# Designs tried in a protein design chat: miniprotein binders against ABC transporter G family member 3 (ABCG3). Part 12

Target 1, 243 residues: ABC transporter G family member 3 (ABCG3), of Arabidopsis thaliana (Mouse-ear cress) (q9zuu9r114to356)
Amino acid sequence: IAWKDLTVTMKGKRKYSDKVVKSSNGYAFPGTMTVIMGPAKSGKSTLLRALAGRLPPSAKMYGEVFVNGSKSHMPYGSYGFVERETQLIGSLTVREFLYYSALLQLPGFLFQKRSVVEDAIQAMSLSDYANKLIGGHCYMKGLRSGERRRVSIARELVMRPHILFIDEPLYHLDSVSALLMMVTLKKLASMGCTLVFTIYQSSTEVFGLFDRICLLSNGNTLFFGETLACLQHFSNAGFPCPI
Short names: E, the ipSAE of ESMFold2; O, the ipSAE of OpenDDE; V2, 0.75 times the mean of E and O plus 0.25 times the DockQ between their complexes.

## First folded at step 5 (miniprotein)

Design d7a (from d7 with E66L; at its last look DockQ between E and O 0.63; V2 from the best seeds 0.00; counts 0 for: pae E 8.5 > 1.5, pTM E .759 < .8)
Fold by ESMFold2, look of step 5:
Structure d7a (fold): chain B 243 residues (1-243), chain A 87 residues (1-87)
Amino acid sequence: as target 1 above (243 residues)
Amino acid sequence: SPEDLQRLAEKIIELTREVFRALLLAKQGDPETALRKIEDLERKLQELEDEIGKYSPEEAKRLQDLVEKLRRMLEYIRKLIEFLLRE
């Protein structure tokens, strides 16, 4: 996937359009992890949604998005999108939730849906939690934040997407859970899934796992390139890396 | 009563599983039996909502949120079963 001169404006209550993303350029190679980093209000979630074709009606996109060299809109079923806060059904086990998601979304025979569910459980390292309740409030004890986040990603994997967009996969995770999540995502990418996700902040250890970085600030792309090139770029300019 | 709220939460868990069992039954080729199960589940959901309504909104907020999610899911699944019946 690639984007060129991508600009997003919001058409809220104000008469004038405001630019949330300003002439962004970038790309993600198949089977790699490309991260969009930046502080709050940098435009990272808006850019992610623009790439996925998930902009709200209050937003207008300009510029071009290419999928495998074509200007085609990304087919709705060929990619996954994981919201920052995914609503799970806490009264189901992990396996039940994934299975019923597959039943609702995929055509085919039930034995096919079981295979897809088991693959998603394995891919997200959820085997030990598969028969546990998801939970989500004090009446139904359940999974911790890290496991819940992995379940939300696994739900999208049920569709076997080639490209997966994740809004803040580390949201509300402690540093250990965040590192384990990134290791899991790196492995997922190496197995053929192209990952594009947003990150508010990262540790040095997590930063080293990214293949490509898109740094945003106030809608502007400050840097786009390989992780190593990001370190060299800011070091050569005499500034510490802003991540 | 915290004991009563816990009992209601357990009923919500069981009802959720029954909804998905009905979906499975419809997909296995018996949508008429599945529809009858859906009608029973709609009644049980209404009874649960009525029971929860006896508590203050502050006491029962989390249960009401769960019931609302279940209602949306049940409505979607009913429409799917009705589609299968229309041929």
Scores: ipSAE 0.012, ipTM 0.462, lowest interface PAE 8.5, mean pLDDT 72
Fold by OpenDDE base, look of step 5:
Structure d7a (fold): chain B 243 residues (1-243), chain A 87 residues (1-87)
Amino acid sequence: as target 1 above (243 residues)
Amino acid sequence: SPEDLQRLAEKIIELTREVFRALLLAKQGDPETALRKIEDLERKLQELEDEIGKYSPEEAKRLQDLVEKLRRMLEYIRKLIEFLLRE
């Protein structure tokens, strides 16, 4: 995926400017992890949504998005998008939820959805939780936040997307759960899935897993490039890395 | 009793599974039978809501949340089945 001169305007969202993203340029190679980083209101989630074709109707996008060298129409099933907050069905097991999600999303009346569900369970390190009720019951606690987040990602993986967009995969995760998530996503990228996601901040351990960083501040791209080059850029400029 | 609440929770879980079985049936080419199953499940859900309504809101909070989710699923799946019937 690549984007050129990507500008997003949204009325009423900012006090001083309707431009939420200002002429962003970047790319993500297949099977890599590209991270959009920035503080609150930096425009990171808006940029992610723009790349995914998931902007709200109140937003206007300018510039170009390319997938595999062609202008992106983002056909159904080619990409996944995981919202920051997702609704899970608490009365279903992880396996049941993924199975029925696959049944709803995938075309074809006779397509056996079992294999894609088991692949998604394995990819998201959910094997031990496959038969656990998502919400639990009166005598058993449901899934934790990190587990629930991995289920939400697994739900998009049943379509076997080439590109997966994730809005804040580390949101409300502790350090251990966050690291597990990022290792899981790195493995997913190594299997050929292109990952583009947003984060507010990362630990040093998590930061080392990223292939590329897009650093945003107030809608401006402060940096785009490889992770090591990002550290060098800010070090050479005499500024602390805003990571 | 805690046992009664557990029984009700299990009933909600089972109804949830039956709703998705009905959807599967519709997608397998029998949307008419699927719709009849959904109508039966809506009745069973109402009976379950009436039973849950005998408990205090505090005791039944978790059950109410589950029932509300199931109701929304039923409504959505009904619309899907009805769409399949029109094609």
Scores: ipSAE 0.026, ipTM 0.539, lowest interface PAE 3.1, mean pLDDT 85
ESMFold2 (binder alone), look of step 5: mean pLDDT 85; pTM 0.811

Design d7b (from d7 with A9L E66M; at its last look DockQ between E and O 0.03; V2 from the best seeds 0.00; counts 0 for: pae E 14.3 > 1.5, pTM E .754 < .8, placed apart)
Fold by OpenDDE base, look of step 5:
Structure d7b (fold): chain B 243 residues (1-243), chain A 87 residues (1-87)
Amino acid sequence: as target 1 above (243 residues)
Amino acid sequence: SPEDLQRLLEKIIELTREVFRALLLAKQGDPETALRKIEDLERKLQELEDEIGKYSPEEAKRLQDMVEKLRRMLEYIRKLIEFLLRE
C-alpha cells in the first residue's frame, strides 16, 4: 500500500483547521508492520481510516491511495479493518463467534469456513480460549481485554486479508498483553499479511518490532521511514524521540 | 438465585446458536423455513426478555446486555434471510 499527498478534511473536529491530515505520504510493504504514531488528535486514526476507505461521510479525502500499484478500489475481502472498540457476542464461544462471523461475511455456503476459523484462532494465539464463552458464565469471568482484542482481529483474519488495518491494537492493554499482541502481530506480518495500525505510545520493546513509522502531530507528518532511521532523525535533530 | 441466572444464560446461549443455525439453513437454500424459524426465535427471545425483566437491573445487567445484542443480531439476520428470499 502507498499513499501520496493524502489530505483529510473534517468539519468541526479542530478549533483552528478542518484539515485533520495534511499532505501525508508513505508506504507499507507486504508482510511488514507500519505504525501510525502520534498523540491524541494527531490525525492518526483519521489517516488509518483514509487508507482503509473507512472515512465517515462528513470527511473529505484528497490525494491518492495505491494498493499493489493500483488506485485503491480494495475489493471486498482483500483488506480487514479492526475498530478500536469492537462488539463481541458474549453468548458465543470464541470458535463459534469466528465461525458465525465467517458465515455472515463470506458469500457462498461451500467455503471451508472451519479451516479458516482454526487458522485465525492459531494466528491470534487463541487456541486455549477457543471453547471459552466470550462473556463468561455467571460464576466465571469472560475474556480479558487483550483476549477480546485478539478475537476481534481474528474475526477479520477469517477473510484472509492481504492488508489488515487496526485502530489502536494496544488500547486498554497492560504491558504484558500489549507485548503479546505485538509479538502475535509480528508473526502475522511474517506470514505475509501487511499490517497498518495506530498507536498512541509504545514501550521500547514494542517499538523495536515496527518496520516503519509514520509520526503524526496535529495532522502533519513529522517523520516517515524505518524505525532505526526515526531514532537517528530525532537524535540528530537534538529532539527527544516523541515515542 | 444464581442458579436461575445461569439457567437464563443457558437459554441465551442456545437461542444464539439457533439464530445462526437459521442463517445457515437460509444459505443452504431454504430461506423460507429459515424465516419461520426466525419468527419463532423472536417470540422465544421476547419471552426470555420478559423473564429477565423480573430481576433487578443490577442482577440481570449482564444478561440484559447479552439479550439486547442478540436482538440486534436477530434483526440483522432476519433482514439477510428476507434478502435471500427476494433473489
Scores: ipSAE 0.661, ipTM 0.891, lowest interface PAE 0.7, mean pLDDT 88
Fold by ESMFold2, look of step 5:
Structure d7b (fold): chain B 243 residues (1-243), chain A 87 residues (1-87)
Amino acid sequence: as target 1 above (243 residues)
Amino acid sequence: SPEDLQRLLEKIIELTREVFRALLLAKQGDPETALRKIEDLERKLQELEDEIGKYSPEEAKRLQDMVEKLRRMLEYIRKLIEFLLRE
């Protein structure tokens, strides 16, 4: 997937649109992890939604998004999108939740195919939790936050997407859970899924797992390129990498 | 026609999204509104079943399988909502 001169404006209360993303350019190679980094209100979630074709009606997109060289929207079932906060059903086990999600999302010939559920469980390292309850509201008497986040991603994997967009996969995770998530996502990418996700900040260990980085600030792309090029770019300018 | 079958498929997918929204309403503390939504969705599902019944068995078989799965999900979710209303 690639984007060129992508600008997103939000409809203001006075009819004037504020630019949230300002002429962004970038690309993600198949089977790689491309991260959009930036502080709050940098435009990273808006850029992610623009790439996925998921902008709200109040937003306008200018510029172009290319999938495998074409200017088409991704067809139903070819991509997954994981929201920043996902509502899970605590009265179900992990396996049950994924099974019912697959039942609802796979129209046509693939209904009730347990193979996609087991593959998603394995891909997100959820085998030890597959028969555990996801958990209720207070105290989350089932899964911890890292496991819950992996379940939310696994739900999208039952569609066997070629491209997976994830809004803040490390949201509210401790450092150990965050590292496990990134290692898991790196392995998923190596198996053929193209990943594009947003991240507020990363540790040094997590940073090393990214293939390409798009750094945003105030809607502007400060850098786009490979991880090593990002380090060299800011080192050459005399500034530490902002992330 | 292929266009009519695609239209019916899109209706089934949209109905499925509404079922998830009703479940979310029930979980967020408004199971009474969720139950009314489920009742409306059951009516819409019946309309889809009737519409699909106008096609040949081979054409309609795939859509009928999808609708049956959606009906069973609605039955499950109604039971869950009724549980939440008792609490």
Scores: ipSAE 0.000, ipTM 0.143, lowest interface PAE 14.3, mean pLDDT 69
ESMFold2 (binder alone), look of step 5: mean pLDDT 85; pTM 0.810

Design d7c (from d7 with Q6L E66I; at its last look DockQ between E and O 0.01; V2 from the best seeds 0.00; counts 0 for: pae E 25.0 > 1.5, pTM E .646 < .8, placed apart)
Fold by OpenDDE base, look of step 5:
Structure d7c (fold): chain B 243 residues (1-243), chain A 87 residues (1-87)
Amino acid sequence: as target 1 above (243 residues)
Amino acid sequence: SPEDLLRLAEKIIELTREVFRALLLAKQGDPETALRKIEDLERKLQELEDEIGKYSPEEAKRLQDIVEKLRRMLEYIRKLIEFLLRE
């Protein structure tokens, strides 16, 4: 995926400017992790949504998005998008939820959806939770936040997307759960899935897993490039790395 | 009692499964039988809501939230099946 001069305007969202993203340029190679980083209101989630074709109707996008060298017509199923907050069905097991999600999303009456569900469970390190009720019950605690987040990602993986967009995969995760998430996603990237996601802040350990960084501040791209080059850029400029 | 709440939770879980089985049936080419199943499930859901309504709001809150979600799913699935019948 690549984007050129990507500008997003959204009325009423900012006091001083309707431009939420200002002429962003970047790319993500297949099987890599590209992270859009930035503080609150930096435009990171808006940029992610713009790349995924998931902007709200109130937003206007300018510039170009390319997928595999062609103008972005991402057909249904070619990409996944995981919202920051997802609704899970608490009365289903992880396996059941993924199975029925696959049933709803995948075309075809005869598709043996079991294999794609088991693959998604394994990919997201959910094997031990496959038969656990998502919400639990009166005598059993449901899934934790990190586990629930991995289920939400697994739900998109049943379609075997080439590109997966994730809005804040580390949101409300502790450090251990966050690291596990990033290791899981790095493994997924190594299997050929292109990952693009947003992060507010990362630990040093998590930061080292990223292949590329798009650093946003107030809709401006401060940096785009490889993770190591980002560290060098800010070190050479005498600024603390805003990680 | 805790046992009653567990029983109700188990009913909700089973109803949830049945709702998705009805959807599966519609997707397998029998949307008519699927609709009949959905109608039966709506009745069972109402009976379950009435049963939950006998409990205090504090005790029943979790179950009520789940039932409300199930109702919304049931309505959505009904609409999907009805759409399949029109094609």
Scores: ipSAE 0.051, ipTM 0.559, lowest interface PAE 2.5, mean pLDDT 84
Fold by ESMFold2, look of step 5:
Structure d7c (fold): chain B 243 residues (1-243), chain A 87 residues (1-87)
Amino acid sequence: as target 1 above (243 residues)
Amino acid sequence: SPEDLLRLAEKIIELTREVFRALLLAKQGDPETALRKIEDLERKLQELEDEIGKYSPEEAKRLQDIVEKLRRMLEYIRKLIEFLLRE
């Protein structure tokens, strides 16, 4: 996927233009992890949604998004999008929730839908949790936030997407859970899934797992390139931690 | 003394540069060599951490914070290399 001169405007006060993303350019290669990084309100979630074709009705997009070198529609089931906040059904086990999602989204016979559920469980390292309840109401203990986040991603994996967009996969995770998530996502990318996701700010521990970085500030792209080029740039400046 | 703390800070900066060079080596397709360099850097970091420990926590606080960040970086690079090598 590639994008050129991508600008996103939100309808606000008519006196002033509210450009959330300002003439962004970039690309993501198949089977790689590309991160959109920036502080709050930098435009990273809006850029992610624009690339996925999921902007809200209040937003206008200018510029072009290309898939496989041509401007074409995204085929049904060719991509997944994981929201920052995902509604899970706490009265279901992990396996039941994923099976329910597959039944609603995949046409076909029951046996085909079961194999995609088991694949998603294995891909997100959820095998030990598959028969456990997702989240207890006020009288049942459920999954912790790291496992719940992995379930949210696994729900999109049942569609067997080639491209997966994830809004803030590390949000509210402690350092150990964040590392486990990133290792899991890196393995997923190595198996052929193209990952594009946002993060608020990366710890040094997670940063080198990214293949490419798109650094945003106030809607402007400050850097786009390979993670190695980003590391060389910051190393030459004598600072070990990028923004 | 301030001079000894400055010397330790210079060592930390040099070690930081070596850590990034090891990461670049792993990304360029020689992760086995990078793993051995990471193990050597972990040893150097421990020696530096022991030397910093001779000062009071108030005197060495910023250096200790930087060393902790470097230790987390080395652990993460090690896991990255192990992930790349498992296949």
Scores: ipSAE 0.000, ipTM 0.081, lowest interface PAE 25.0, mean pLDDT 66
ESMFold2 (binder alone), look of step 5: mean pLDDT 81; pTM 0.765

Design d7d (from d7 with E66Q K69I; at its last look DockQ between E and O 0.52; V2 from the best seeds 0.00; counts 0 for: pae E 3.4 > 1.5, pTM E .785 < .8)
Fold by OpenDDE base, look of step 5:
Structure d7d (fold): chain B 243 residues (1-243), chain A 87 residues (1-87)
Amino acid sequence: as target 1 above (243 residues)
Amino acid sequence: SPEDLQRLAEKIIELTREVFRALLLAKQGDPETALRKIEDLERKLQELEDEIGKYSPEEAKRLQDQVEILRRMLEYIRKLIEFLLRE
């Protein structure tokens, strides 16, 4: 995926400017992790949504998004998008939820959904939770935040997307759960899935897993490039890395 | 009682499974039977909502949330089955 001169305007969101993203340029190679980083209101989630074709109707996008060298129409099933907050069906097991999600999302009457469900369970390190009720019951606590987040990602993986967009995969996760998530996503990228996601901040351990960084501040791209080059750029400029 | 709440929770779980079994049946080529099952499940859901409604919102909040999700699922699945019947 690549984007050129990507500008997003949204009325009423900012006191001083309707431009939420200002002429962003970047790319993500297949099977890599590209991270959009920035503080609150930096425009990171808006940029992610723009790349995914998931902007709200109140937003206007300018510039170009390319997938595999062609203008992106983002056909159904080619990409996944995981919202920051997702609704899970608490009355289902992880396996049941993924199976029925696959049944709802995938076209065709007789498509065998079992294999894609088991692949998604394995990819998201959910094997031990496959038969656990998502919401739990009176005598058993449901899934934790990190587990629930991995289920939400697994739900998109049943479609076997080439590109997966994730809005803040580390949101409300502790350090251990966050690291597990990022290791899981790095493995997923290594299997050929292109990952583009947003984060507010990362630990040093998590930061080292990223292939590329798009650093946003107030809708401006402060940096785009490889993770190591980002550290060098700010070090050479005499500024602390805003990571 | 806690036992009653547990019974209601189990009923929600079972109804949820039955709803998706109906969807599966429709996609397997029997949308007519699937629709009849959905209609029966809508009735059972209403009975369940009425039973949950006897409890305070504090006691039954979790159940209410689950039932609301199930209702939305039923509505969506009904529409999908109805679409399959028109093709």
Scores: ipSAE 0.359, ipTM 0.757, lowest interface PAE 1.5, mean pLDDT 87
Fold by ESMFold2, look of step 5:
Structure d7d (fold): chain B 243 residues (1-243), chain A 87 residues (1-87)
Amino acid sequence: as target 1 above (243 residues)
Amino acid sequence: SPEDLQRLAEKIIELTREVFRALLLAKQGDPETALRKIEDLERKLQELEDEIGKYSPEEAKRLQDQVEILRRMLEYIRKLIEFLLRE
């Protein structure tokens, strides 16, 4: 996927003049992890949604988005999108929830495709939790937040997307859970899934796992390139890296 | 009491599994039987919601949220079954 001169405006209190994303350029290679990084209100979630074709009705997009060299909207079902906060069904086990999600997507769903659910469980390192209740509160004890976050991603993997967009995969995770998430996502990418996700901030250990970085501030792209080039770019300019 | 709220949570879990089994039945080719099961489960959910309503909102907030999730799940499944019965 690539984007060129991508601008997104949002309907403000007066008119469509509040540019949330300002002339952004970038790309993501197949099977890699590309991160959109920046503070709150930097435009990172808006950029992610623009690439996925998920902008709200109040937003307008200008510029071009290319998929495999073609100007195109992504076909429904060819990509996954994981919201920052996804409601899970705490009264189901992991396996039940993923199977329920699979059964809802298409009339006449083929039950011989149960391997899709098992593949998603394996891909997100959920094998030891597959028969555990998802839970999420004291009267329904179950998974910890890192495991629940991996379930929310696994839900999208059931449809076997080529590209997966994730809004803040590390949101509210402790450092150990965050590292496990990134290692898991790196492995997922190496198996052929293209990942594009947003991150508010990262530790140096997590940062080293990213293939490419799109750094945003106030709608402006401050840097786009490989992870090592990001460090070199800010070091050569005499500033600490802002990530 | 915490014991009463835990018991209600276990009822929610049991009901959710019955809803899931009804969905499987509809997808396996018997949407008429599945619809009857869903209608019975809707009644059971209402009874459970009424029992949870006997507690203060602060005591029962998490259970009430879970009941709403289950009600939404039932609504989706009913629509799916009704679609299958037309086709």
Scores: ipSAE 0.285, ipTM 0.703, lowest interface PAE 3.4, mean pLDDT 76
ESMFold2 (binder alone), look of step 5: mean pLDDT 85; pTM 0.815

Design d7e (from d7 with K27M F83E; at its last look DockQ between E and O 0.75; V2 from the best seeds 0.00; counts 0 for: pae E 5.6 > 1.5)
Fold by OpenDDE base, look of step 5:
Structure d7e (fold): chain B 243 residues (1-243), chain A 87 residues (1-87)
Amino acid sequence: as target 1 above (243 residues)
Amino acid sequence: SPEDLQRLAEKIIELTREVFRALLLAMQGDPETALRKIEDLERKLQELEDEIGKYSPEEAKRLQDEVEKLRRMLEYIRKLIEELLRE
């Protein structure tokens, strides 16, 4: 995936400028992890949504998004998008939830659905949780936040997307759960899935897992490039790395 | 009692599973039987709502929220089955 001069405007969201993202350029190679980093209101989630074609109707996008060198008309199922907050069905087990999600998303797909569900369970390190109720409702012990987040990602993996967009995969995760998530996602990338996701901040351990960083501040791209080059860029400029 | 609330929660879980089993049945090529099952599940859901309604809103808030979710799921799945019957 690549994007050129990507600008997003949204009315009423900012006091001083309707431009939420300003002329962003970047790319993500297949099977890599590209992270859009930045503080609150930096435009990171808006950029992610723009790349995924998931902007709200109130937003206007300018510039170009390319997938495999062609203008992005990402067909249904070719990409996944995981929201920051996802609706899970607490009354179902992880396996049941993924199976029925697959059933709803893949018309005519009866027999192949089991394998893709099991693959998604394995990919997201959910094997030990496959038969557990998701929970989050009355009187029943549900999954933890990190586990729930992995279930949400697994739901998109059932479609076997080539590109997976994730809005803040580390949101409300503790350090251990966050590291586990990132290791899991790194493994997923190594299997050929292109990952693009947003992060507010990262630990040093998590930072080392990223292949590329897009650093945003107030809609401006401060840096785009390889993770190691990011550290060098700010060091050479005499600024602390805003990571 | 807490035990009664737990029983009701378990009922919600079971009904949820049955709704999705009905969907599966429809997708397997028997949408007619699936629709009949959905109609039965709607009745059971109403009975469950009536049982939950005997409790105070404070005591049953979580159950009410889950039943409402189940109702929305049931309605959506009904619609899908009905669409399959028209094809």
Scores: ipSAE 0.337, ipTM 0.748, lowest interface PAE 1.5, mean pLDDT 87
Fold by ESMFold2, look of step 5:
Structure d7e (fold): chain B 243 residues (1-243), chain A 87 residues (1-87)
Amino acid sequence: as target 1 above (243 residues)
Amino acid sequence: SPEDLQRLAEKIIELTREVFRALLLAMQGDPETALRKIEDLERKLQELEDEIGKYSPEEAKRLQDEVEKLRRMLEYIRKLIEELLRE
């Protein structure tokens, strides 16, 4: 996927709309992890949604988004999108939730294809949790936030997407859980899934796992390139990389 | 009593699983039987809501939130099954 001169505005009551993303350019190679990084209100979630074709009605997009060199929009089912906060059904086990989600999300009648659910469980390291309740009752054992986040991602994997967009996969995770999530996502990318996700902040250990970085501030792309090039770019300018 | 609240939570879990089993039945080609099961589950959900209503809102708040989620899901699934019956 690539984007060129991508600008997104939000409609308001003013005479003109504010630009949330300002002439951004970038790309993601197949099977790699490309990270959109920046502080709150930098435009990273808006850029992610623009690339996925999931902008709200209040937003207008200008510029071009290309998929494999074509301006075609992504077909239904060719990509997954994981929201920052996902509503899970706590009264179901992980396996049950993924199975019924697959039945409702997949076109046609695919209820006999349980293998995609088991593949998603394995890909997100959920095998030990597959028969556990997701939780939501104070009297019942349930999953912790890291495990819940992995279930949210696994739900999108049952459609076997080529590209997976994830809004803040590390949100509300402690440092150990965040590192485990990133290792898991790195393995997923190495198996052929193209990952594009947003991140507010990272440790140096997590930062080293990214293949390519799009650094945003106030809607402006400050840097786009490989992780090592990002470090060298700011070092050459005499400033540390603003991780 | 905490024991009564735990029993009610377990009933919510059982009802939720029965709703999804009814959806599966409808998708396997028997939406008429599935709809009858949904109607029975709606009755059981109302009985559960009535039982939870005997507790103070402070004691039962989490259970009431879960019942609300289950009711919305049941309404959605009933609509899906009714559309399957309409061809």
Scores: ipSAE 0.146, ipTM 0.603, lowest interface PAE 5.6, mean pLDDT 75
ESMFold2 (binder alone), look of step 5: mean pLDDT 86; pTM 0.830

